VHH binders against Mitochondrial Rho GTPase 3 (MIRO3). Designs and how they scored, part 22

Target 1, 175 residues: Mitochondrial Rho GTPase 3 (MIRO3), of Arabidopsis thaliana (Mouse-ear cress) (q9ma88r425to599)
Amino acid sequence: RKVVQCFVFGPKNAGKSALLNQFIGRSYDDDSNNNNGSTDEHYAVNMVKEPGVISDTDKTLVLKEVRIKDDGFMLSKEALAACDVAIFIYDSSDEYSWNRAVDMLAEVATIAKDSGYVFPCLMVAAKTDLDPFPVAIQESTRVTQDIGIDAPIPISSKLGDVSNLFRKILTAAEN
Below, E stands for the ipSAE of ESMFold2; O stands for the ipSAE of OpenDDE; V2 stands for 0.75 times the mean of E and O plus 0.25 times the DockQ between their complexes.

## First folded at step 17 (VHH; framework vhh_7qbe_3)

Design z4 (from w5 with Q103R; at its last look DockQ between E and O 0.86; V2 from the best seeds 0.71)
Fold by OpenDDE, look of step 17:
Structure z4 (fold): chain B 175 residues (1-175), chain A 120 residues (1-120)
Amino acid sequence: as target 1 above (175 residues)
Amino acid sequence: QLQLVESGGGLVQAGGSLRLSCTASERTYAMGWFRQGPGKEREFVARISFYGGSTYYADSVKGRFTISRDNAKNTLYLQMNSLKSEDTAVYYCAASQSLYYSRPSDYDSWGKGTRVTVSS
């Protein structure tokens, strides 16, 4: 596939918008100023280049932010039909953010399965420039192992360390 | 081997309330309640995610039943309010060690059940 559609899930303040902005080349500082809730753009599109490979093999990645209400997880079955890969981003310094992200993962995966959709799921540990919550390493390792998914991918939008994430997303979609 | 033990069942009058508990012998991820009434098939009642942030209810119990859990105690709860005769059933606790927890087949372990009888 030349185009990969990635659904971006996560609780509030997990860094979803920051990730999308970085994907399209916007600086972290630009995102902080726009976070006053009015960014109407819930998706980002860009080409992901493979190092050392000719441009003809470049894939288009679409990141689509999925907003979930705090009062309930209402995701329609039909909404997941276009998903090639799902990422669940959380603030690595916030235990509640982790908890919520895991719960979202379970819900989305269950809905997908019931609908006959199959796509890979990735956890993304954001804001790694901050101190992790005390049980972060133990819990994240244990939970991901137990449920049979890869360990969380660490990123920091503030530090600009997100380059490897997009490649991993594409790789996951191909498998 | 994971053991699930239900408690709290009994006889209650219509309109009354009852609270069921399920204690797990070890850590579990998604958990749920199912029930089987007389002459009926086992049916879904409610489910809850590992950290409790996601809950889902059957339409027949929505607004009346509340599922919750205490992970520190490895205990699942079902608060049943405004009980009806139709709620009469054996209630079963179920646990899943996977991401999936919608269908009965998604659950790896089951309790022996606790009987709830609602009298008119």
Scores: ipSAE 0.756, ipTM 0.888, lowest interface PAE 0.6, mean pLDDT 90
Fold by ESMFold2, look of step 17:
Structure z4 (fold): chain B 175 residues (1-175), chain A 120 residues (1-120)
Amino acid sequence: as target 1 above (175 residues)
Amino acid sequence: QLQLVESGGGLVQAGGSLRLSCTASERTYAMGWFRQGPGKEREFVARISFYGGSTYYADSVKGRFTISRDNAKNTLYLQMNSLKSEDTAVYYCAASQSLYYSRPSDYDSWGKGTRVTVSS
C-alpha cells in the first residue's frame, strides 16, 4: 500500500499547523471549499522515499490535521475508518496542552477500538525549543509507561527531528 | 493492588438526588460508573477521561447524572438527580490503566459497589 493516512490530533496552539508546514510538500486547506458548519480540516501531502530501495514503492504520506471546535466535538466514527496511524501533538511547555492531548488520545483510541478500527497511536512533544512545563518529563514518562504506549516523540524546527517523526509514522503504519 | 471504595448510596424517593463518591488507593487514569439492577446484567452509566476533558453517559441517565473527578484526592463522583425507580441498582466504580475505557473489559479495577434504592 503506497498511501498512508496519518491523523494529527492535539489541542489548539500545540503545533499541528506548524508540523504540516514543515512537511515537505503541498498543504491542502479546505476551509474555503467546505466551511458550511463542518469541522475544519487541513491536509499536507508528500512522498517519503524508502531508504535503500530501488523501486516505485515510495510511500505517500498524508497528514490530516484535526481541530477541536470550542465544544470539544471529535471526528465521527466513520471518519476514523480512513486512519492508518494517529498522532497526538502537545506543546511541551504547556501543561494544559499535555492534559488535553492525553484525554484526546484515550477518547480517539477508545472510539477506534469500539468501532473495530485498528491503528497505532503516537504522542508527539512539540516546541521542545521552549522550557518544558514543571514535571513535564516525569509526567509524560509515567503516563506513557503506565498506559503502555511509547514515550512521546520530540520535535523541533530542525530538519532531522521532523524527518525522524515521518519515518516513525511510516514504520508504525506497517505494523 | 489498586482499591476502589464507593460511598454515598442509600434510600431515596423518586425525584430525589444522591451523590456517589469513589476513592482510589492510588493514582488512576480513566474511570467510570457501572450499575447492576435486580435481575439485570451490569450496564454502563458514565465514564470520564483521565484529566476530565471528556465525559460520556448512557442514554438512560443523560441530562440527569453528572460524572466528575478530583485527581488531587483520587476521587470520582457521580451526581444523580431526578432519580427514578429504574435507577435502583448496585453502583460500581471502575478504573482503567490502559487507553480504553468504554467496555467493562477495558477496566482492570472494580469497587465492591454501593447500593442505591429509589422508592416510588
Scores: ipSAE 0.571, ipTM 0.807, lowest interface PAE 1.2, mean pLDDT 80
ESMFold2 (binder alone), look of step 17: mean pLDDT 82; pTM 0.841

Design z5 (from w5 with S96T; at its last look DockQ between E and O 0.89; V2 from the best seeds 0.69)
Fold by OpenDDE, look of step 17:
Structure z5 (fold): chain B 175 residues (1-175), chain A 120 residues (1-120)
Amino acid sequence: as target 1 above (175 residues)
Amino acid sequence: QLQLVESGGGLVQAGGSLRLSCTASERTYAMGWFRQGPGKEREFVARISFYGGSTYYADSVKGRFTISRDNAKNTLYLQMNSLKSEDTAVYYCAATQSLYYSQPSDYDSWGKGTRVTVSS
């Protein structure tokens, strides 16, 4: 597929908007200033280039932020039909953020399965420039191993190290 | 091997309340309650995610039943309020180590069940 749709899940303040902004080349500082404004854009589109690969093989990646209400998962079954890959982003310094992200992962995966949809799921550990919560490494490793998914992908929007994530998302969608 | 032990079942009058417990012998991820009434198939009642942030209920019990868990105690709970005769069943605790926890087949461990009887 030339176009890959990635659904972006995560709790509040996990860094979803920051990730989308970085994907389209907006600076972290720009995102901090926009946090006061209702960013109307819940999706970002860009080309992902592979080093050493001819430009005609470049894939288009769409990141779509999915907002989940705190009062429950009101994700419609139909909404997941367009998902090629799902990422669950959490603040690596916040245990609650991790907990919520894992719960979201399980819920989304279950809903998808019940609807006849199967797509890869990736955990994304954001804000790695901050100190991790005390049991972060142990819990993230154990949980992901137990449930049969890849270890979380670390990123920091502040440090600008997110390029590897987009490649991994595309790779996951192809498998 | 994971063991699940239900408790709290009994006889209760219609409109009454009952609280079920399920104790797991070890750490589990997603957990749920199922029930089987007389002459009926086993049916889904409620499920809860690992950290308890996500819950889902069957339509028949929504608003009346509350599922919760205490991971420190490896215990699952089902608070049943406004009980009806139709709620009469053997209630089963189920657990899984998988991402999926909707269908009975998603669960790899089951308790022996606890009987709940609601009298009119």
Scores: ipSAE 0.780, ipTM 0.902, lowest interface PAE 0.6, mean pLDDT 90
Fold by ESMFold2, look of step 17:
Structure z5 (fold): chain B 175 residues (1-175), chain A 120 residues (1-120)
Amino acid sequence: as target 1 above (175 residues)
Amino acid sequence: QLQLVESGGGLVQAGGSLRLSCTASERTYAMGWFRQGPGKEREFVARISFYGGSTYYADSVKGRFTISRDNAKNTLYLQMNSLKSEDTAVYYCAATQSLYYSQPSDYDSWGKGTRVTVSS
């Protein structure tokens, strides 16, 4: 049985903790997380079933929330060594959230390339039940295609089925 | 073809300051500054992420140089303070449409360079 390590990046209040809670079955609450000055590391572990496969072939998925302190991006190449897939969550209603997620993606991808690490990167558009920021759909499509990654995977800010995202993460890790 | 035009170079006394600018003819993504001193290979100076939220500097310039960008004006800046004779070089602006931007080979567009000379 294979274990997949998925690192979860994204700016404050993009929905990282809510995603981890949904993965283990906890309720989502829409609140303002205070993560300023925190270096705490959060993770969630669960089994993910592929449709039409027997449970003996299920995969274990670990989602590890990565947080950045206020004084900069402090991810070291050593911290990245365990990553099998990186996802970058942004609030689709907030242009600053999008800008920060793209910048995080570029920095993580650069560190990985310079270190010889190979893992896929995915963008995740959170809170798609809210109005997107102006030009969000056009900008996200243009940028992701220009830099050679898939279009962002949408998820809702409210209680809902996010199992499709978890399956896409596992599919990406198999490549 | 994307054109990058540097300006702001010149002669300055040690301990002084200069601000370099680089104007792009169209929208760019990741950008950086490189330099080539007399008898040396071209070396990395500073780089800035797509939207300007992350910066990275060569150890030799940390705390003295500041990179920034104004995407509305397609312009990249390098504020150079506390200049030393070792900072004497031709400074090059570089840009890429690539996700990667740490190595010279990651950049697909280069300016002609602007000369900075630091005198004792």
Scores: ipSAE 0.468, ipTM 0.734, lowest interface PAE 1.7, mean pLDDT 80
ESMFold2 (binder alone), look of step 17: mean pLDDT 83; pTM 0.844

## First folded at step 18 (VHH; framework vhh_7qbe_3)

Design a1 (from v4 with G26E; at its last look DockQ between E and O 0.83; V2 from the best seeds 0.71)
Fold by OpenDDE, look of step 18:
Structure a1 (fold): chain B 175 residues (1-175), chain A 120 residues (1-120)
Amino acid sequence: as target 1 above (175 residues)
Amino acid sequence: QLQLVESGGGLVQAGGSLRLSCTASERTYAMGWFRQGPGKEREFVARISMYGGSTYYADSVKGRFTISRDNAKNTLYLQMNSLKSEDTAVYYCAASQSLYYSQPSDYDSWGKGTRVTVSS
């Protein structure tokens, strides 16, 4: 598969928009301008290149932000049909963000399963330039182990440390 | 082994309220309530995610029942308002250790149940 669709979930201020902007080479500061209250789905498309690998193996990655209202989870099964991989982003410095992201993961996974869809899910610990919430490491490790997924992938859009995430997303989609 | 203990059941008049509790011996990921009325099969009532951000209700109880949890206490709650005779049942607490919690088979542990009787 040449094109991989990655659905991006996460609570508000988890860094979803920042990630998308960074994926397409926009500056971190541009994120503040795009938060215009538009209910429109945001997406970013770019090629993911592997170092030392010939360009012919490059894959196109589509990051699609899925906005979920805090008061309800409205995700249609039809929408999930296009998902090759789902990432759940949370602010690693905010316990609420973690909690919400995990709940979203459960909901999405359940809907997908009930709909007959199977795709890998990844947790993404964003804003690692900030201090983690006190039980972050323990909680994240414990929960991910309990639910049978990989440990969260740490990133910082502010520091520009996101290079490994996109490769991991593609790898997950291939497995 | 995970133990679930329900409490709070009893006799209540139609239109009344009751609050059920379920205490887990350890942390659980997702939890839910089921019920079995006289001569009926066990049916889904409500479910809640690990941190309580996601809830789902059977149509028959939507707007009347509220599921919540206190993770610090490993306790699940079911606030039942506007009770009807049709709500008479043994209510069971269930816990899931996986991401999934929509089907009865997703739940690995079950309580012994607490009886709720709604009189007309």
Scores: ipSAE 0.771, ipTM 0.896, lowest interface PAE 0.6, mean pLDDT 89
Fold by ESMFold2, look of step 18:
Structure a1 (fold): chain B 175 residues (1-175), chain A 120 residues (1-120)
Amino acid sequence: as target 1 above (175 residues)
Amino acid sequence: QLQLVESGGGLVQAGGSLRLSCTASERTYAMGWFRQGPGKEREFVARISMYGGSTYYADSVKGRFTISRDNAKNTLYLQMNSLKSEDTAVYYCAASQSLYYSQPSDYDSWGKGTRVTVSS
């Protein structure tokens, strides 16, 4: 896979835009009329390199921020056709952020399964440099194990802590 | 062994209300309500995601029934308003520990049911 399409989900203020900004090779808005309730889609594109890799195995990674419109319009099954990997970002200092991200993960994964789409889903624990909500690690570990997904990938709100996430996204897309 | 115990069924006049409860013996994830009328196949009524952020209803009950959950008590609820004679059925609570919860096969634990009878 030379180009990997990664859909980025998560509740407001979880860190989706910050992640795309840290990834920036180029960011695009799909819709400039945001006062009229139109769709707000954002993209970031870059090449991902790993230390010690000097072959043509480098990959282009596209991160697409997926947002639900203000009127509660849900993601359609047709929109998922392009997805190679889905990630679900939550604020590790906010229990409600975790709750919303898990429910969104289940909804998206269920739509994908019912539509015949196959792609991995990953949880991302953002803002790990802040105090986590009580029982955050115990809750996330138990839930992810019970529902059969990998433990959340931690990232800090600080620049430079995201390289492991990008590598894990590419690894998930290859398996 | 996850156990689900329904309660709150009974006899009610058309237009009336009932609230069903389902208590789980341990933590559950996605949950739903199904029903089976006399001589009919089991049908979907409503389902709810792990933390309650997503709910879905069969068209026949939409606007009249409300699913909710209280995770501190491991309890699922179905508030049934404006009941009709066609709502007469045994109502089953179901729970899933998989990520998926749209199909009956996604649910791996079922209660024994509680009977609801709606008289006109």
Scores: ipSAE 0.560, ipTM 0.789, lowest interface PAE 1.3, mean pLDDT 80
ESMFold2 (binder alone), look of step 18: mean pLDDT 85; pTM 0.868

Design a2 (from w5 with Y29W; at its last look DockQ between E and O 0.81; V2 from the best seeds 0.73)
Fold by ESMFold2, look of step 18:
Structure a2 (fold): chain B 175 residues (1-175), chain A 120 residues (1-120)
Amino acid sequence: as target 1 above (175 residues)
Amino acid sequence: QLQLVESGGGLVQAGGSLRLSCTASERTWAMGWFRQGPGKEREFVARISFYGGSTYYADSVKGRFTISRDNAKNTLYLQMNSLKSEDTAVYYCAASQSLYYSQPSDYDSWGKGTRVTVSS
């Protein structure tokens, strides 16, 4: 039984907290959640079956939300040593969200390279139930190809089905 | 074949201002400004992320210099205010062909430079 640490980056209101809530079974509308913000770290833990495996073998996936300050990340450079996979969530209907997520990816990747850490990075397009911003498909395709990562993985705030994302995270961590 | 062309250098009195431009022949990733004074090694001045949401400055220029970019025009800018004699150097525009941009070795395209002379 193996634990995979996935760091979750992205600008405010991109859907980071909603993703973590869906991973542990909480919905976007769950009023039983009495967290009103103000904490620096949020995480969700669950078991996920390995991609393509029909056995009862499970892996533990930890999603750790990284909060953003105006002058940097709330995460120390040393904490990146624990990262097995980084994901960068953006609101697919919002060009600013995309721009910020890409710049955050570059900053995190640069810190990781300078520190000697190696982990895969994935882009996640949230809120795909909304219309994408005008050049979203062209820009996301070009950028992800240029930096050598997979095309953004879509998730919808309304559908609540994120199982494909979790499987892709585990697959990335195996490499 | 990426080409970078700097402009805007010149002679200015201490306390004055100057704006450098760098036009790239095609779309670039992160970009930066470096400078080389007489008898010195090339040193970092400022760098900017792909969409411009992250900037970083050498301590010696913080608060006086502002880096910016216009991706529609493939152009990088350096606004230099409150210039000091120590800012006298050849200023080089640089571009990264990858998403990394903290080390000089991350920049693999360089302009020929534009000279800035600050007279005291």
Scores: ipSAE 0.583, ipTM 0.815, lowest interface PAE 1.1, mean pLDDT 81
Fold by OpenDDE, look of step 18:
Structure a2 (fold): chain B 175 residues (1-175), chain A 120 residues (1-120)
Amino acid sequence: as target 1 above (175 residues)
Amino acid sequence: QLQLVESGGGLVQAGGSLRLSCTASERTWAMGWFRQGPGKEREFVARISFYGGSTYYADSVKGRFTISRDNAKNTLYLQMNSLKSEDTAVYYCAASQSLYYSQPSDYDSWGKGTRVTVSS
């Protein structure tokens, strides 16, 4: 069995914790988890089933939330050594969330490169049940094209369909 | 090809302030400022992420210089306060078209520089 470690980055209220909870089938209370200013590592582990494949070939996906303080981006170089895939989640209704997520992507990628690590990066557009911020589609398309990454993957914790995201994460790790 | 044009350099007294600008001919990803003093090697001054949420400064300028950018104008700024004689240098604007922007080699476009002279 292959274990894939996915690091989850994103600004406050981007839906990181919600995604992790959903991954393990737990309900998420945004208010309770966001108040813990603790840089404590939060992780979720589950199996991702591939269509048409026997269950014993299923891959294990580990989502590890990386909390970054608003005032600074401090990420341990050593921590990134375990990263197979990085996702950057943002609130699709909040332009600031998008901006911060993109900036985080650049920082993480730079730190990884400087440390001799290379892993795929994915953008995740969360809270798609809300109205998108103005020019969201144009901006997201332009930025992702410019930096050579895939278009953001839309998800909604409210709608409960995140299975495609997990499959895409696994696919990215194999490429 | 991306063109970077610096402006705002000049003569200033120690303790004074100066604001540098760098205009890019097109959209850039990360940007930064470097400087080269007399008889010295080019050194890092400050860098800023695409949306400006992440900034980093050399220790020598931290607390005195502020880097900012206006993407609508494709312009990078460097506010320099409390200038010292050791800040005398040609200041260069640099831009990266990739995600990476920590090393000088990450920057693929450079301006011609603007001279800043700080007198005692």
Scores: ipSAE 0.816, ipTM 0.921, lowest interface PAE 0.5, mean pLDDT 90
ESMFold2 (binder alone), look of step 18: mean pLDDT 82; pTM 0.836

Design a3 (from w5 with T28F; at its last look DockQ between E and O 0.82; V2 from the best seeds 0.67)
Fold by OpenDDE, look of step 18:
Structure a3 (fold): chain B 175 residues (1-175), chain A 120 residues (1-120)
Amino acid sequence: as target 1 above (175 residues)
Amino acid sequence: QLQLVESGGGLVQAGGSLRLSCTASERFYAMGWFRQGPGKEREFVARISFYGGSTYYADSVKGRFTISRDNAKNTLYLQMNSLKSEDTAVYYCAASQSLYYSQPSDYDSWGKGTRVTVSS
């Protein structure tokens, strides 16, 4: 059984907790109540099933939320050793959220490289049920193309549209 | 190809201040300042993330130098305060078009440099 470790990065209110809850089958409404910011580490584990494939080929996906303090990236190099894939989630309606997520991407990738680690990175555009910030599409496309990563994956935890993300995470980890 | 042009260098007395600028010919992402003193190897000074939310400084300049950027103007800045003689160097602006921006080798574009001389 293959286990994939996915580290989840993103600024505050980007929807990280909502994504984790949804991954384990908790409703969006439940997330609003569990903002118990008390635990430094939040993780969710579930099986990702491929349509039409026998259950024995199912992969286990672990989503681990990584909280970054506002005062800077003190991500331990050792912590990244377990990362198979990193996702950077942002609120698609908030330009600041996008900006911060991109900055996080660069920082995490740099730290990983310096530590001798390489893993795929994915941008995740959350809260697509809201109006995007005015330059969202153009900026996101341009930046991701320029830095050599895939276009952001749109999701809405509110609308329950997240199934494709988990498959993409697994696919990325295999490449 | 991205072109970087530094400006703002000059002669300054110890304890003085200087502000360097680096103008890019096009959009840039992660940026950094490096310097090379006489008889020394090029060394890291400061770096700034794509949107400026993250900054990092060499220990030797922490608290004295501030890196900033204006993306609308495609310009990188280095405010240097409390300058010391050991800050004397040619300062280089560097840009990375990749995710990485820590090591000199991560930067694919370099300016020609601007000379900063701090007199004792």
Scores: ipSAE 0.778, ipTM 0.900, lowest interface PAE 0.6, mean pLDDT 89
Fold by ESMFold2, look of step 18:
Structure a3 (fold): chain B 175 residues (1-175), chain A 120 residues (1-120)
Amino acid sequence: as target 1 above (175 residues)
Amino acid sequence: QLQLVESGGGLVQAGGSLRLSCTASERFYAMGWFRQGPGKEREFVARISFYGGSTYYADSVKGRFTISRDNAKNTLYLQMNSLKSEDTAVYYCAASQSLYYSQPSDYDSWGKGTRVTVSS
């Protein structure tokens, strides 16, 4: 059995907690009550199936929401050792959200390289049912191409069927 | 080729201040300041995240130096306060077309440097 550890980064209100709750089928309020003051990290675990394939292709995906505190301190190098894939969620209607996500990507990637860790990084454009901020498509396309990652993966603010995102996460972890 | 032009260096007495600037000919991603003192290897001074949300400093300058960037002007700054004689060096701005910015090898573009001399 393969367990994939996916670290979920992104600024406040980008949709991190909503994604984790959708992954386990719970509301955001339930998750908040469960983790009241005991930790600054949140986890969600579920299995992801490939449709039409036999059951031994099931994978366990762990989503770990990462909070980078306003005082600027980051995850320890030791904490990143567990990461198999990192995703960076931003609100596609909010340029500040995009800027923060890119800064987080740069810092996490730099810490990983300095520590000798290698894992793929994906950008996730949340709330695509809203109007994107000016130049969002041009800017996200240029930046992701320049740094050598795939174009941002879109998800809706309503977070209906996100199984495509989870499949892409698992595919990235295999490569 | 990305062109970086530093300015703001000079002679200053210990305890004084200087502000360095580095103007780039085009947009760049990863940025930092490095310095090379007399008889020493080039060393990291400060770096700043892609959009300027986070700053990082060598222990020897933390609390005295402030890095910033103005993306509209393609300009990187280093405010140097409470200068000491050991801050005497040629200061280089550096930029990278990649995401990485912690090591000198991460930077593919360097300015010619601006000299800072701190007299006791």
Scores: ipSAE 0.465, ipTM 0.741, lowest interface PAE 1.6, mean pLDDT 79
ESMFold2 (binder alone), look of step 18: mean pLDDT 80; pTM 0.810

